# Miniprotein binders against q96jn8r1131to1294, part 110

Target 1, 164 residues: q96jn8r1131to1294
Amino acid sequence: TLEFLENHGKNILLSNGNRTATRVASYNQGIVVINQPLVPQLLVQVRIDFLNRQWTSSLVLGVITCAPERLNFPASACALKRAAWLLRGRGVFHNGLKICEKFGPNLDTCPEGTILGLRLDSSGGLHLHVNGVDQGVAVPDVPQPCHALVDLYGQCEQVTIVNP

## First folded at step 10 (miniprotein)

Design F7
Fold by ESMFold2-Fast, scan of step 10:
Structure F7 (fold): chain B 164 residues (1-164), chain A 98 residues (1-98)
Amino acid sequence: as target 1 above (164 residues)
Amino acid sequence: GPEEDLWRAEYLMLKGRELLRQGDFEGALRAFEEAVRIAEKAGNKYYLAWALFLVGQVLKELGREDEAREYFERAREIAEEIGDELLVKDAEELLKEL
């Protein structure tokens, strides 16, 4: 079943059978990756469990196409300059370049209890789901294999993998 | 050595956050200010930007808005130098609230 990989940012503590990730320090070093590739028809979902509103930016999520098991994660997912497609705030970013100004809700304002999902369609389009609602295609033609990534940045101090 | 110094800076930032949770703003300020001094001596811009940001936040809570502005501006500058785009954004948003 779906779990977060043991390889993660240094401020992460995994619990609940590696299904809950808690950032125990600071505001960064909070990258986690799902243990299975994101294949078409697989919906990977995480619930925002705890927000610390002393920060203004919040979680980032998306996919990477490099092997995550031995990757040295940077302090923030936004520092990934290759093999990364990320949703941050309202924007969509490819390797640090903004490719869409405004997609879906503002991730910096999603409350505790929000369920965020990533799914590939049959054409390789990456979809964001928010509380079960498909927001549409954020990124077309994602290369495979790819891996779902969540960066517990700033406000977001805890997430839990939830079943569809 | 340098590793012990940075561990102490991290500890002070965690302690300061706990003091803030308890409502001890003056204790939190002292802890974060000590973390700034340690990060400066260590030459670690990453810890420095973070510690400066935390000082700014507690000064804002204390109503010391002019001092908070100085710390947020310095945190933004260091964050730009190290390429921490999200910390730049966070500092700029708090500066607009002052």
Scores: ipSAE 0.049, ipTM 0.469, lowest interface PAE 6.3, mean pLDDT 87

Design F8
Fold by ESMFold2-Fast, scan of step 10:
Structure F8 (fold): chain B 164 residues (1-164), chain A 98 residues (1-98)
Amino acid sequence: as target 1 above (164 residues)
Amino acid sequence: GPEEDLYRALWLMDKGEELLRQGDFEGALRAFEEAVRIAEKAGNKLYLAYALWLVGQVLKELGREDEAREYFERAREIAEEIGDEELVKYAEELLKEL
């Protein structure tokens, strides 16, 4: 069953059978990782449950290629640099570089109730799904193994894993 | 090996940010300076630039503005070389505050 890994950012509290992640302090230290590798055809989905609008930016989604079970997570996913491919705002980022501009919706403006999904296609392309709609290939050839990552940054203080 | 060194550098940067939030400026400085040395030895310019920027932040908080400026300038130069526009912006914003 899909759950958030018990190794996570220090401001995270897991509940609901490790399917709900809540950031209980500040705006950062909110990285969570799915407990299973993201294999082709697996659709991992999270719902935005709560937004605190005192902050400007919001959650980051992506994949990480380093082993997450023993990692001391940094304050934000951007600090993972080479190990992570990240969707932030409308951009796709890897290793400090914006590798795609204006991909999908602006993640900083998605409302509560939005369901965001990550899926690898059969060619290793990383797809973003928004409320069931495939936005296309954000990253064409993700190194494997990789793990789905959510950074509850800024506005986004709670997400829950939901089934397709 | 290099992969383990990079995990340690990331851990040190995370730990240093925690210490900085708690007001332990000396602890944060030591953690970030160690991350700088690891990144430099590994030839990882991205982690080097980020760690230099973090050192600059601590020095700024300590009132050591001339040293902070040198670290921010070096971080900006390396960030420009590698095309890290976000880090260029972070360094430039802090340079304006000095």
Scores: ipSAE 0.000, ipTM 0.127, lowest interface PAE 15.3, mean pLDDT 82

Design F9
Fold by ESMFold2-Fast, scan of step 10:
Structure F9 (fold): chain B 164 residues (1-164), chain A 98 residues (1-98)
Amino acid sequence: as target 1 above (164 residues)
Amino acid sequence: GPEEDLRRAWELMYKGDELLEQGDFEGALRAFEEAVRIAEKAGNKEYLALALFLVGWVLKELGREDEAREYFERAREIAEEIGDEELVKFAEDLLKEL
C-alpha cells in the first residue's frame, strides 16, 4: 500500500495509516513524498480533501530526484529547484523556471474531491492525470530514480492517497 | 557573449539551490545576487524576476525582512511585465508572510 513518507514538511500531520496528509498551520511547510520511487506504470493518486480560501495559490505536484528519507524540506517546493520538476497552476517548472506555459487544468482552481495522479510512461515521460483523464506528457524525460511529491501549499490543507 | 552570461546566471541559481540544501544561506545569497547582476546586464527579464525572487527568499530566511520585501516587490513587478502569473503569486504569498 502506498503511504506518505514519515519525513515531511514541519506543518504536516499524517493520519489514516499515513495515507492522509493535513497541513495544520500557515500556508507552507507542507511537502509530502510518496514512500516508494515512482516507476513506470505506477499511478500515484491523491484526492483534494479540504481547501481554505484564505490563500491565493493551491497545491503543487511533481517529482524529486534526491533521496527524501532524510531531506530537510524547505518551506515550499519551489526551493527544491534543481532536484524537482513541479506542476503549479497551469505551469511546469524546473529549477525555478517555467518550462511550459499551459499544461492541463489550472491546479489553483481544482475543487475539493478532485483526484490528481502522477505516472511515468515507458519512455520516462511524466504524466498528470485529472479525475482519471491523462493530460499528456508534462516532462518528457525524468531522471530516475524519482519520487512523487505533493506540496500542500496555500489553499490545499488536506489530501488523501486513493486507489482506483 | 550574452548566451554565456545567461548560462552563468543559470549555473549560479543552480549552485545557490544546492547551497540552500546544505543550509548555507549566506553562500546562496551571494550566488543569487550574482545571478541578479548578470540577468539585469543581459536584459533577460525572465531570469531577472526569478533571481530577484530567490534573493528575497534567502533574505527572509535570514530574518532581513525589509530587504526581502524590496526584492519580492521588484520580482513581482518584473513578473507582471512578462506575464508570469505563477511568480506573481509566489511573491505575493511570501510578502504576506513578512
Scores: ipSAE 0.006, ipTM 0.295, lowest interface PAE 9.6, mean pLDDT 83

Design K1
Fold by ESMFold2-Fast, scan of step 10:
Structure K1 (fold): chain B 164 residues (1-164), chain A 98 residues (1-98)
Amino acid sequence: as target 1 above (164 residues)
Amino acid sequence: SPEFFRAMFRARRFIERFEEALKEGNPETAEKYLREALEQLKIAVEIAKELGDPFLLEFVVELLRRLAELAEEHGFPEIAKEAKKLAEEIEKEAQRLE
């Protein structure tokens, strides 16, 4: 059973059996992490439920390789300077540094109802799925164990875990 | 930016002095230190804006919100209000830059 961890950003409220995360204030402090490691062949999916278009940037997703259960989360995922691989806008980031300028669709423009997925292949490559379509390898050789992270940043105020 | 981190360091030092002055029973001196902390944070904001770095702005917002909490807790509502308003303005600016 996939759920968001009870350790999360300060502005998050969990509901729906910890499968829905809502950011209830501001534009930041919205990091959530899945309750079990992202192992090869596991597809973790979230649906964008609500967008507030007064903000310009939107959700960030990716993986962290540090233990999340008692981590003090920064205001935004891109402030993580260690053990983090993130997809934001059109870019791929490692520990706060942009390592790829253009990968997949622009996450800042995905509408409500979009389903975003993360999966590791058998070689440790991190894949992004958008509405069921594999976008390819965003990050090769992700160290394990790693944990799927979603940052309800800016426009994205609510996501729900969905099963394939 | 060295100047940014200097302003942030000075803000934190003034908050420490604010807390010390309260423990010594000196609310007038405490208020002066809290105002000095806010002024250093305003300087940090301007430097971060000049650099166009949204993550530096987020560092300032975090300390501004802490300053607002301390001000509200200890009976300085005008300072709390000013710090909260600045934090909101900076949060919008940081989002715009990202």
Scores: ipSAE 0.005, ipTM 0.247, lowest interface PAE 11.9, mean pLDDT 87

Design K10
Fold by ESMFold2-Fast, scan of step 10:
Structure K10 (fold): chain B 164 residues (1-164), chain A 98 residues (1-98)
Amino acid sequence: as target 1 above (164 residues)
Amino acid sequence: SPEFEEAMERAFRFIFRFRRALEEGNPETAEKYLREALEQLKIAVEIAKELGDPELLKLVVFLLEFLAFLAEEHGFPEIAKEAKKLAEEIEKEAQRLE
């Protein structure tokens, strides 16, 4: 069963059998990681449960290739300087550097109820899925093992893992 | 930058005065010092932007978060909200510069 790891950002509270993550304070310190490596064909999905429109940016999702169980997470995922490929807004970021200006929908505008998914294809390409629709390859040749990460940043205060 | 360092130092000094005013039972004076600290951090943001240095912006984010925590802890929610919103904005801006 997919769950969020007990190692997470300091503002996170896990509930619902570690399948729901809630950011209980501020706008940051909201990184969570899935408990299993993202292996080819595994589709990891989260639903946006609650948005606080006080903030201007929203959730970030992607993968890290370092072991997450004992990682000391930074305040935001985009501050990761090693082993991180992230989607924020419409951008794709590698280790804090923007490598693509416009990919998929704007994550800052996805409403409550949106289901966001991450999947590796057989060639190691990282795909974003939005409400079941494959947006294409955001990052080619992701090193393995890698782990799906969600940063409950800004507007996004709650997500829940949902099954395909 | 000397100007950046001075603005940050002034912000810390106002936070210190804020705490002292609370200890002395003077919340009106405490609020004024907390607002002055926030204004110094806004000055630090503008200097960091002119220098184009995302590391300096990140330093301001850390102090804005601390100021917001103090504001919430001691009953100044409007200042806490303003500081947190500014911190989110400049953290995003620091990421754009990288």
Scores: ipSAE 0.000, ipTM 0.274, lowest interface PAE 12.7, mean pLDDT 86

Design K11
Fold by ESMFold2-Fast, scan of step 10:
Structure K11 (fold): chain B 164 residues (1-164), chain A 107 residues (1-107)
Amino acid sequence: as target 1 above (164 residues)
Amino acid sequence: SPEFEEAMRRAFRFIFRFRRALEKGDTETAEKYLREALEQLKIAVEIAKELGNLEFAAFTAVVIVELLKKLGKDPEEIKKWIEIAIELAEKAGNKWLVEEARKLEKE
């Protein structure tokens, strides 16, 4: 069963059998990682449960290719300078560098109730799904093993894993 | 533990209601829900301790400190929960939680 790992950002509280992550303080220190590798065709989905509009930026999601169980997470996923492919706003980022200006919808404007999904295709392409709709390949040829990461940054204060 | 999970679910529900009250500008209701969340988290700490799940107890105590700081009242209660968080993290043998709990003293 898919769960968030017990190793996470310090502002996170896990509940609901480790399937709900809540950021209980500030705007950062909200990184969570799924407990199993993102293998081809596995669709990992999270629902945005709560947005705090005091902040302008919101949820970041993507993959990391380093082992997450004992990783010391930075305050923000975008501070990861190694082994990270991230979707933030409309941009696609590799190790902190923007590699695509416009991909999919703007993640900073997705409302509560939005279901966001990550999936690897058979060729290692990373796909974003929004409310069940495949947005296409955001990143080609992601190295494996990799792990799905969600950063409850800014507006996004709670997410829950939703079964496909 | 179903009882631990229920206490945590209630705490998160109150945190959600706290945020909703802030959005409406109702600071009195927001503070009330924050206090309710604290009560449920304190219950969760005791349940986790009884079950011998000291990592969860320590983590929950860290969250209690953070929420107490949001209330901005009673520095003695804040200090007490920092001490509890450190003690629980040490008993759990989790070096990362010990470091996190010690950081609460510096802020």
Scores: ipSAE 0.000, ipTM 0.150, lowest interface PAE 16.6, mean pLDDT 82

Design K12
Fold by ESMFold2-Fast, scan of step 10:
Structure K12 (fold): chain B 164 residues (1-164), chain A 107 residues (1-107)
Amino acid sequence: as target 1 above (164 residues)
Amino acid sequence: SPEFEEAMFRARFFIREFEEALKKGDTETAEKYLREALEQLKIAVEIAKELGNLEFAAFTAVVIVELLKKLGKDPEEIKKWIEIAIELAEKAGNKWLVEEARKLEKE
């Protein structure tokens, strides 16, 4: 059973058996992490439930390779300077450094109802899935163990874990 | 810092009260709470700067800009806080936050 960890950004409220995360204030402090490591064959999926168009940027997702249970999260995932591989807008970022200019769709423009998935292949390649469509390898050779992270930033005020 | 945490706690309280007043259609009460939230956030920026915690100061300044835009008054104060947010983000060495602060320049 996949759930969001109780350790999360300070603006997050968990509900629905810790499967729904809502950002209840501002535009930031919205990082959540899945309770189980992202192992090969596991597809972790979240659905965008609610977008607040008063903000211009939207959600970030990816993986971290540090232990998340006691981590003091920064205000935004892209401020993580170690052990983080993130998809934001059209870019891929490693520890705050942009390593790819364009990968997959622009995450700032995905509508409500979009299902975003993360999966590791057998070689440690991190894949993004959008509405069931594999976008390819965003990051090769991710170290293990790693943990799926979603940052409810800007427009994205609610996500729910959904089964494949 | 106890002073920083207190200012942030008060800001969060006032933001929640602002949102509740908007849901009830009480725009006068909403504006009052929004202004009080802004004052607490400005105090938090000052404290964070004194402590050398420039990343917290920068993030707080970004929130100030977003709330000033909701208030819809004093475009010069909005410009001022955008400049403050960019400068603090640059001093903090957080390139992602510099980009986010620059997005606030969009009308």
Scores: ipSAE 0.000, ipTM 0.116, lowest interface PAE 17.7, mean pLDDT 86

Design K13
Fold by ESMFold2-Fast, scan of step 10:
Structure K13 (fold): chain B 164 residues (1-164), chain A 107 residues (1-107)
Amino acid sequence: as target 1 above (164 residues)
Amino acid sequence: SPEFEEAMRRAEEFIKRFFRALFKGDTETAEKYLREALEQLKIAVEIAKELGNLEGAAETAVFIVFLLKKLGKDPEEIKKWIEIAIELAEKAGNKELVWEARLLEKE
């Protein structure tokens, strides 16, 4: 079954059989990674459970290509640089650069209950799904192996892995 | 410290049980496990203080405040642990942690 890895950001607490991640302090140190590589037939989905309005930005999601099991996670996913392709707000980011200005909905405004999904197509394109709707290819030709990553940043204090 | 690691491990186990109970709608069992977790975290704070690990003590105290606010029943205990968290964070010289504790105070 899909689970979050035991190695995670220091402000994360895992529960519900490692399927729920809660950021228990601050606005950062909230990176979690799925325990299985993201392979072309796998749809990984998380539901936004709790939002804290005191913060402006919200969760970031994407993929990481380095080995996550023993990684010393930085305060935020953007610090992973070359290893990560990230969806944040309205943009797509890689290695500190915004590579797409407008893709999908604004992740900073998704309400509690939103289900966000990541999937690789047969050509290695990374897709975002929002409440079951495929938003298209956010990142072409993602290097493999890669792992789905969620950064519980800012407003987003809890997510839960959900089945399709 | 084996005692510190054990207290943190026990706290984590109780918090996992808390969320399981909460997701099943069993709020009474959830509150029971959250209080057990809080007791283990309080033990961890005292151990960290004894070891001179002020940053670890401060981080744990901030976490206690967060969990107490989630429980929502003990305003005086929430206030007490906010004061403890701020004091420990200031002694540790961690400005970000002071800021976190003060934000929890304003909530």
Scores: ipSAE 0.000, ipTM 0.144, lowest interface PAE 14.1, mean pLDDT 84

Design K14
Fold by ESMFold2-Fast, scan of step 10:
Structure K14 (fold): chain B 164 residues (1-164), chain A 80 residues (1-80)
Amino acid sequence: as target 1 above (164 residues)
Amino acid sequence: SPEFFRAMFRARRFIERFEEALKKGDTETAEKYLREAKEQLKIAEEIAKELNDPFLLEFVEELLRRLAELAEELAKELGL
């Protein structure tokens, strides 16, 4: 069973057996991490439950290759300068550097009810799935072990882990 | 940065007060709050640049665009 780790951003409240994450304040401090490594063929999925359109940017998701259990999370995932591969808006970022301009749909425009998935293929390629549709390889050769991360940033105030 | 957070929320508070003043036809008070909001966004922008964080800078830039729209609303109210 997949759960969010108890180590998370300070504005996060976990509920529903640690399968639902809610950002209860502000627009940041909303990083959550899945409780086990993203191993090849494991599909980790979250559903967008609640969006606050006051903000212009929305959730960020991706992987980190450092141990998350005792990590001091920054205010936003994009502030991670080491060991991070992130999808934000239409871009793919490695350690804060944009490595791809347009990959998949714009994450800032995904509506409530959207299911977003992360999966490693057998060659270490990181895939994004949107409503069950594989968007292709966002990042090749991700180092392992790695951990799936969701940043409930800006508009995105609640997500829930969904089984495939 | 706590300073970035404070500046952004101060800016939003001044924008809310600007909109209230504008609805009441109090253009002097609206102009005052527009200036205060712009000053807070300048502080936030400088902090975002120091942090070399394009994510934070994009957030500031969006509120600056909103502030420009509000300045146009004030100009219209003044007949300018």
Scores: ipSAE 0.006, ipTM 0.131, lowest interface PAE 11.2, mean pLDDT 86

Design K15
Fold by ESMFold2-Fast, scan of step 10:
Structure K15 (fold): chain B 164 residues (1-164), chain A 80 residues (1-80)
Amino acid sequence: as target 1 above (164 residues)
Amino acid sequence: SPEFEEAMFRAEFFIRRFEEALKKGDTETAEKYLREAKEQLKIAEEIAKELNDPELLEFVEFLLRVLAELAEELAKELGL
């Protein structure tokens, strides 16, 4: 079954059979990674459980192409460079550069209860799903293997993996 | 560093206030909060440099770029 890896950001506490991630301190050091590679046909979904409105920015979703099991995670996913493709706010980012300005809904405004999904198509295109709705290809030709990543940054203090 | 986290928290708070003011068309209030956010990010940048921590510095620089984009929105509201 899908779970978050035991290797995670320093401020994360896993619960619910490693299917719930809670950031227990600060605004950062909240990166979690799914325990299985993101292969075509696999839809990985997380639900936003709790938002702390003291912060302006919220969670980041994406993929990394480096091995996650023993990775020393940086304070924020935005510090990951060449190995990461990230969706933050309305933007798509790679190597510290915004490669798409307006994709999907603004992740900083998604309310509690929103279900966010990541999926690879057969051509290696990374798709974002929001409450079951495919937003299209955010990133073409993602190198494989890759792993789904969630950064519980800022407002987003808790997410839970949900199955269809 | 608690001092770094405090400065970053204040920057995020002022960015939110800035965005709310922009939505209302209150450009004077927006300009005030934009300046406050920039000052907090400068404090965080100095702390990150003193700690010689490139990850913290990189994070501050990311938010400075976000703030620059928001400043462009304010400039548009002002007709600039």
Scores: ipSAE 0.006, ipTM 0.231, lowest interface PAE 10.9, mean pLDDT 83

Design K16
Fold by ESMFold2-Fast, scan of step 10:
Parts: C-alpha cells; sequence; structure tokens
Structure K16 (fold): chain B 164 residues (1-164), chain A 80 residues (1-80)
C-alpha cells in the first residue's frame, strides 16, 4: 500500500511499483515522499540499497507538514523553507535550524542494507527506527497531517520501501 | 584546485557586492551581481565534477542554496 509519490526530485526514477527510488544523476535533486500521511502507529521503513562512495554525505529523512503532491522540491531537503523536520548525520533540523546535535547513529555512515523507519507515537513524537531498534523521540509534537520524506542525497543512490 | 578556489573567491566577491547594492536600493546592480555569482558557481561546479571531488561539490551546493535565499531577498525588494 505504501508507495513513493510521482511528485519527486528531478533526478529520481521510481521502479518496483513506485516502492524503489533511484537517483540517476549527480548528488542532489533526490527528494521522495511517501504517498500516505504519517499517522500515529504507522511505521514507514526504507532500506538503503546502494551507496556511491564517490560522495561524502548521505541520505536525509524526516517529515513535512505541507501537501507534497504538487510541491516544487529544492535541490536538497535542507533547503526547504516549509515546515520540515529533518534528520541529517546526527543532527535534527527544523526549518534550517539545528535543534538537536546528537541523535541516533550518524546517517552518513549507515551501510547498505540498513533499514530506517519513521513513526509517530500517540503524543505526536517523531521516532527514528534503525534496523528495527527505536532510537527514541527525535522531534516532539509534530503537527498533523505530516508526510514522511527521504532525500537521496550524496552517497545514497537507491532506497526501497519495506513492509514491517 | 587553484582554478576551483578562484571561481569560489569570485562568487563570494559578487555576493558581497550584491549585498552592498541591495542595501542602497540599487536593485538593477544587485541583480547583475547575483547573476555573476551564479555564473562563477557554475564554473566551480564543472571543475569539481571533472575532479570527481564530492567535498568541492558540497561547497558549491552550499553556496547555490545561499544564492537562492539572496534571490528571494531581491524579489521581495522588487515587490515580487
Amino acid sequence: as target 1 above (164 residues)
Amino acid sequence: SPEFEEAMRRAFRFIFRFREALEKGDTETAEKYLREAKEQLKIAEEIAKELNDPELLKRVEFLLEFLAELAEELAKELGL
């Protein structure tokens, strides 16, 4: 049931029934969004399929609270001027501001095969899951509706949605 | 790469001149310098790609995102 939206960054190609996203050029223009709002108890998971060691930084994931179906995506998720909460490296960012310096593992060093998950708890807290392990609350009180976003930035050239 | 660093230095110089022009309300001169900064970053981007250097590309990406913010400031000044 979960798919990536057809509205995505310019360097993305979708395959596998819109469940696999591949960045086919450069290091950026790789934003994808899940087709359903992230509602409490829904666990959205993606697997890192391919890392290109030519690049230094890697994927970013998080949520946006604007409607994604016709959104013009910037070159990278960190340039979003909308209501966005992003996990990059070990940092948590809101609208370009770093709101937490060390959270979870360093996303720039997660190997191929890593499964990353996003989930809202009953209080609106955004959780990161890494290989099935809950890392805790990265962002409290996320406004709803919100949508799970993955930015295939830098090293991360392919991800696939995986079922719980 | 000396050529890469020179293109980056020129981009920063044009950004500085953009700021000066915008503060004076000289939007035509500001637009000129914003365009010149973007052209220098295109040169830097091509050099970084030829060198296959992801760190240099990251530096270019940072400034391209900053130029987008400056373009919005100019648009607001123009009433757009």
Scores: ipSAE 0.000, ipTM 0.129, lowest interface PAE 17.8, mean pLDDT 83

Design K17
Fold by ESMFold2-Fast, scan of step 10:
Structure K17 (fold): chain B 164 residues (1-164), chain A 89 residues (1-89)
Amino acid sequence: as target 1 above (164 residues)
Amino acid sequence: GPEEDLFEAFFLMRRGRELLRQGDFEGALRAFEEAVRIAEKAGNPELLEFVVFLLRRLAELAYEHGFYEIAKEALKLAIEIEKEAQRLE
């Protein structure tokens, strides 16, 4: 079944059979990774459970191409550089570069209850799904294997994996 | 007057951002505190909101670099100012 890996950012506490991730301190050190590679047509979904309005930025979502099981996670996903393709706010980022200016909804303003999904299509395109609606291709030609990543940054203090 | 206050607030915000780039979190906090004082005296909610944005950014960066007390002080100030900005609207 889909679960968050036991290797995660130091401020994360896993519960609900490793399907719920809670950031219990600060605003960072909240990276979690799904327990199996994101293979084509697998839809990985998380629901935003709790937002703390003390912070300005929120959840970052994306993929990494390095092995996550023993990775020393940085304080935020943005520090992963070449290994990561990330959706943050309205932008798509890779290696410190904004590769798309305005994609999908603003992740910094998604309310509690929003369901965010990641899926690879048969051509290696990374798709974002919002409340079941495919937003299109955020990143073409993602290298494989890759792993779905959620960074519980800033406002986003809790997410839960949900089944389609 | 109001024009002088606006100019000084912009100057302090620019100074604070430059201090953040240098890793001087204490200096950045002091610059933003002064900008808050001016914005409050001017009764300008937009300036207050902008300083809140900068204070929250300062808190994030300070925390990331281990300056926890500066981060806490910046965040507390940001929360106080958000409440004041709402009052002025």
Scores: ipSAE 0.000, ipTM 0.134, lowest interface PAE 17.1, mean pLDDT 83

Design K18
Fold by ESMFold2-Fast, scan of step 10:
Structure K18 (fold): chain B 164 residues (1-164), chain A 89 residues (1-89)
Amino acid sequence: as target 1 above (164 residues)
Amino acid sequence: GPEEDLFEALFLMRRGRELLRQGDFEGALRAFEEAVRIAEKAGNPFLLEFVVAFLRRLAELAYEHGFYEIAKEALKLAIEIEKEAQRLE
């Protein structure tokens, strides 16, 4: 069963059988990781439960290729020093470097109730799904094993894993 | 003592600048915040002026990279320090 790992950012509180992550303070320290590798055809989905409009930016999601169980997470996902491919706002980022300027919808504007999904295709392409709609390949040839990551940054204070 | 505080603040400034070079804007902000605390305790206006310059630089770089929360916090701190310095003049 899909759950968030007990190793997470220090502002995170897990509930609902580790399927709901809540950021209880500030705007950062909100990284969570799914408890199993993202294998081809597995669709991992989270629902945005609560947005705090006090902040400007919103959640980031993507994959990391390092082992997450003992990782000391930085304050935000974009500061990750290990191999990471992240979707933030309208952009796709690899280890802090913007590799695509405009992909999918602006994640900073997705409302509460939005369901965001990550999936690897058979060729190793990372896909973003928004409310069940495949946005296409954000990142080709993702190294495996990799792990799905959500950063409850800024406005996004709560997400819940939902089954497809 | 005052000399010890000066060296500690300068060390934090060096660390903050290094974190900024690495793209760790959050880490840089924390290092500069601690340097401010020490500079204020030491009553060193030169050190405060120095930290403010780097807080403004951090805000600019963070904003350019889309880290708006960090940019806002860095700029807010820089403005608060400058306002306080003006009150004391």
Scores: ipSAE 0.012, ipTM 0.401, lowest interface PAE 8.0, mean pLDDT 87

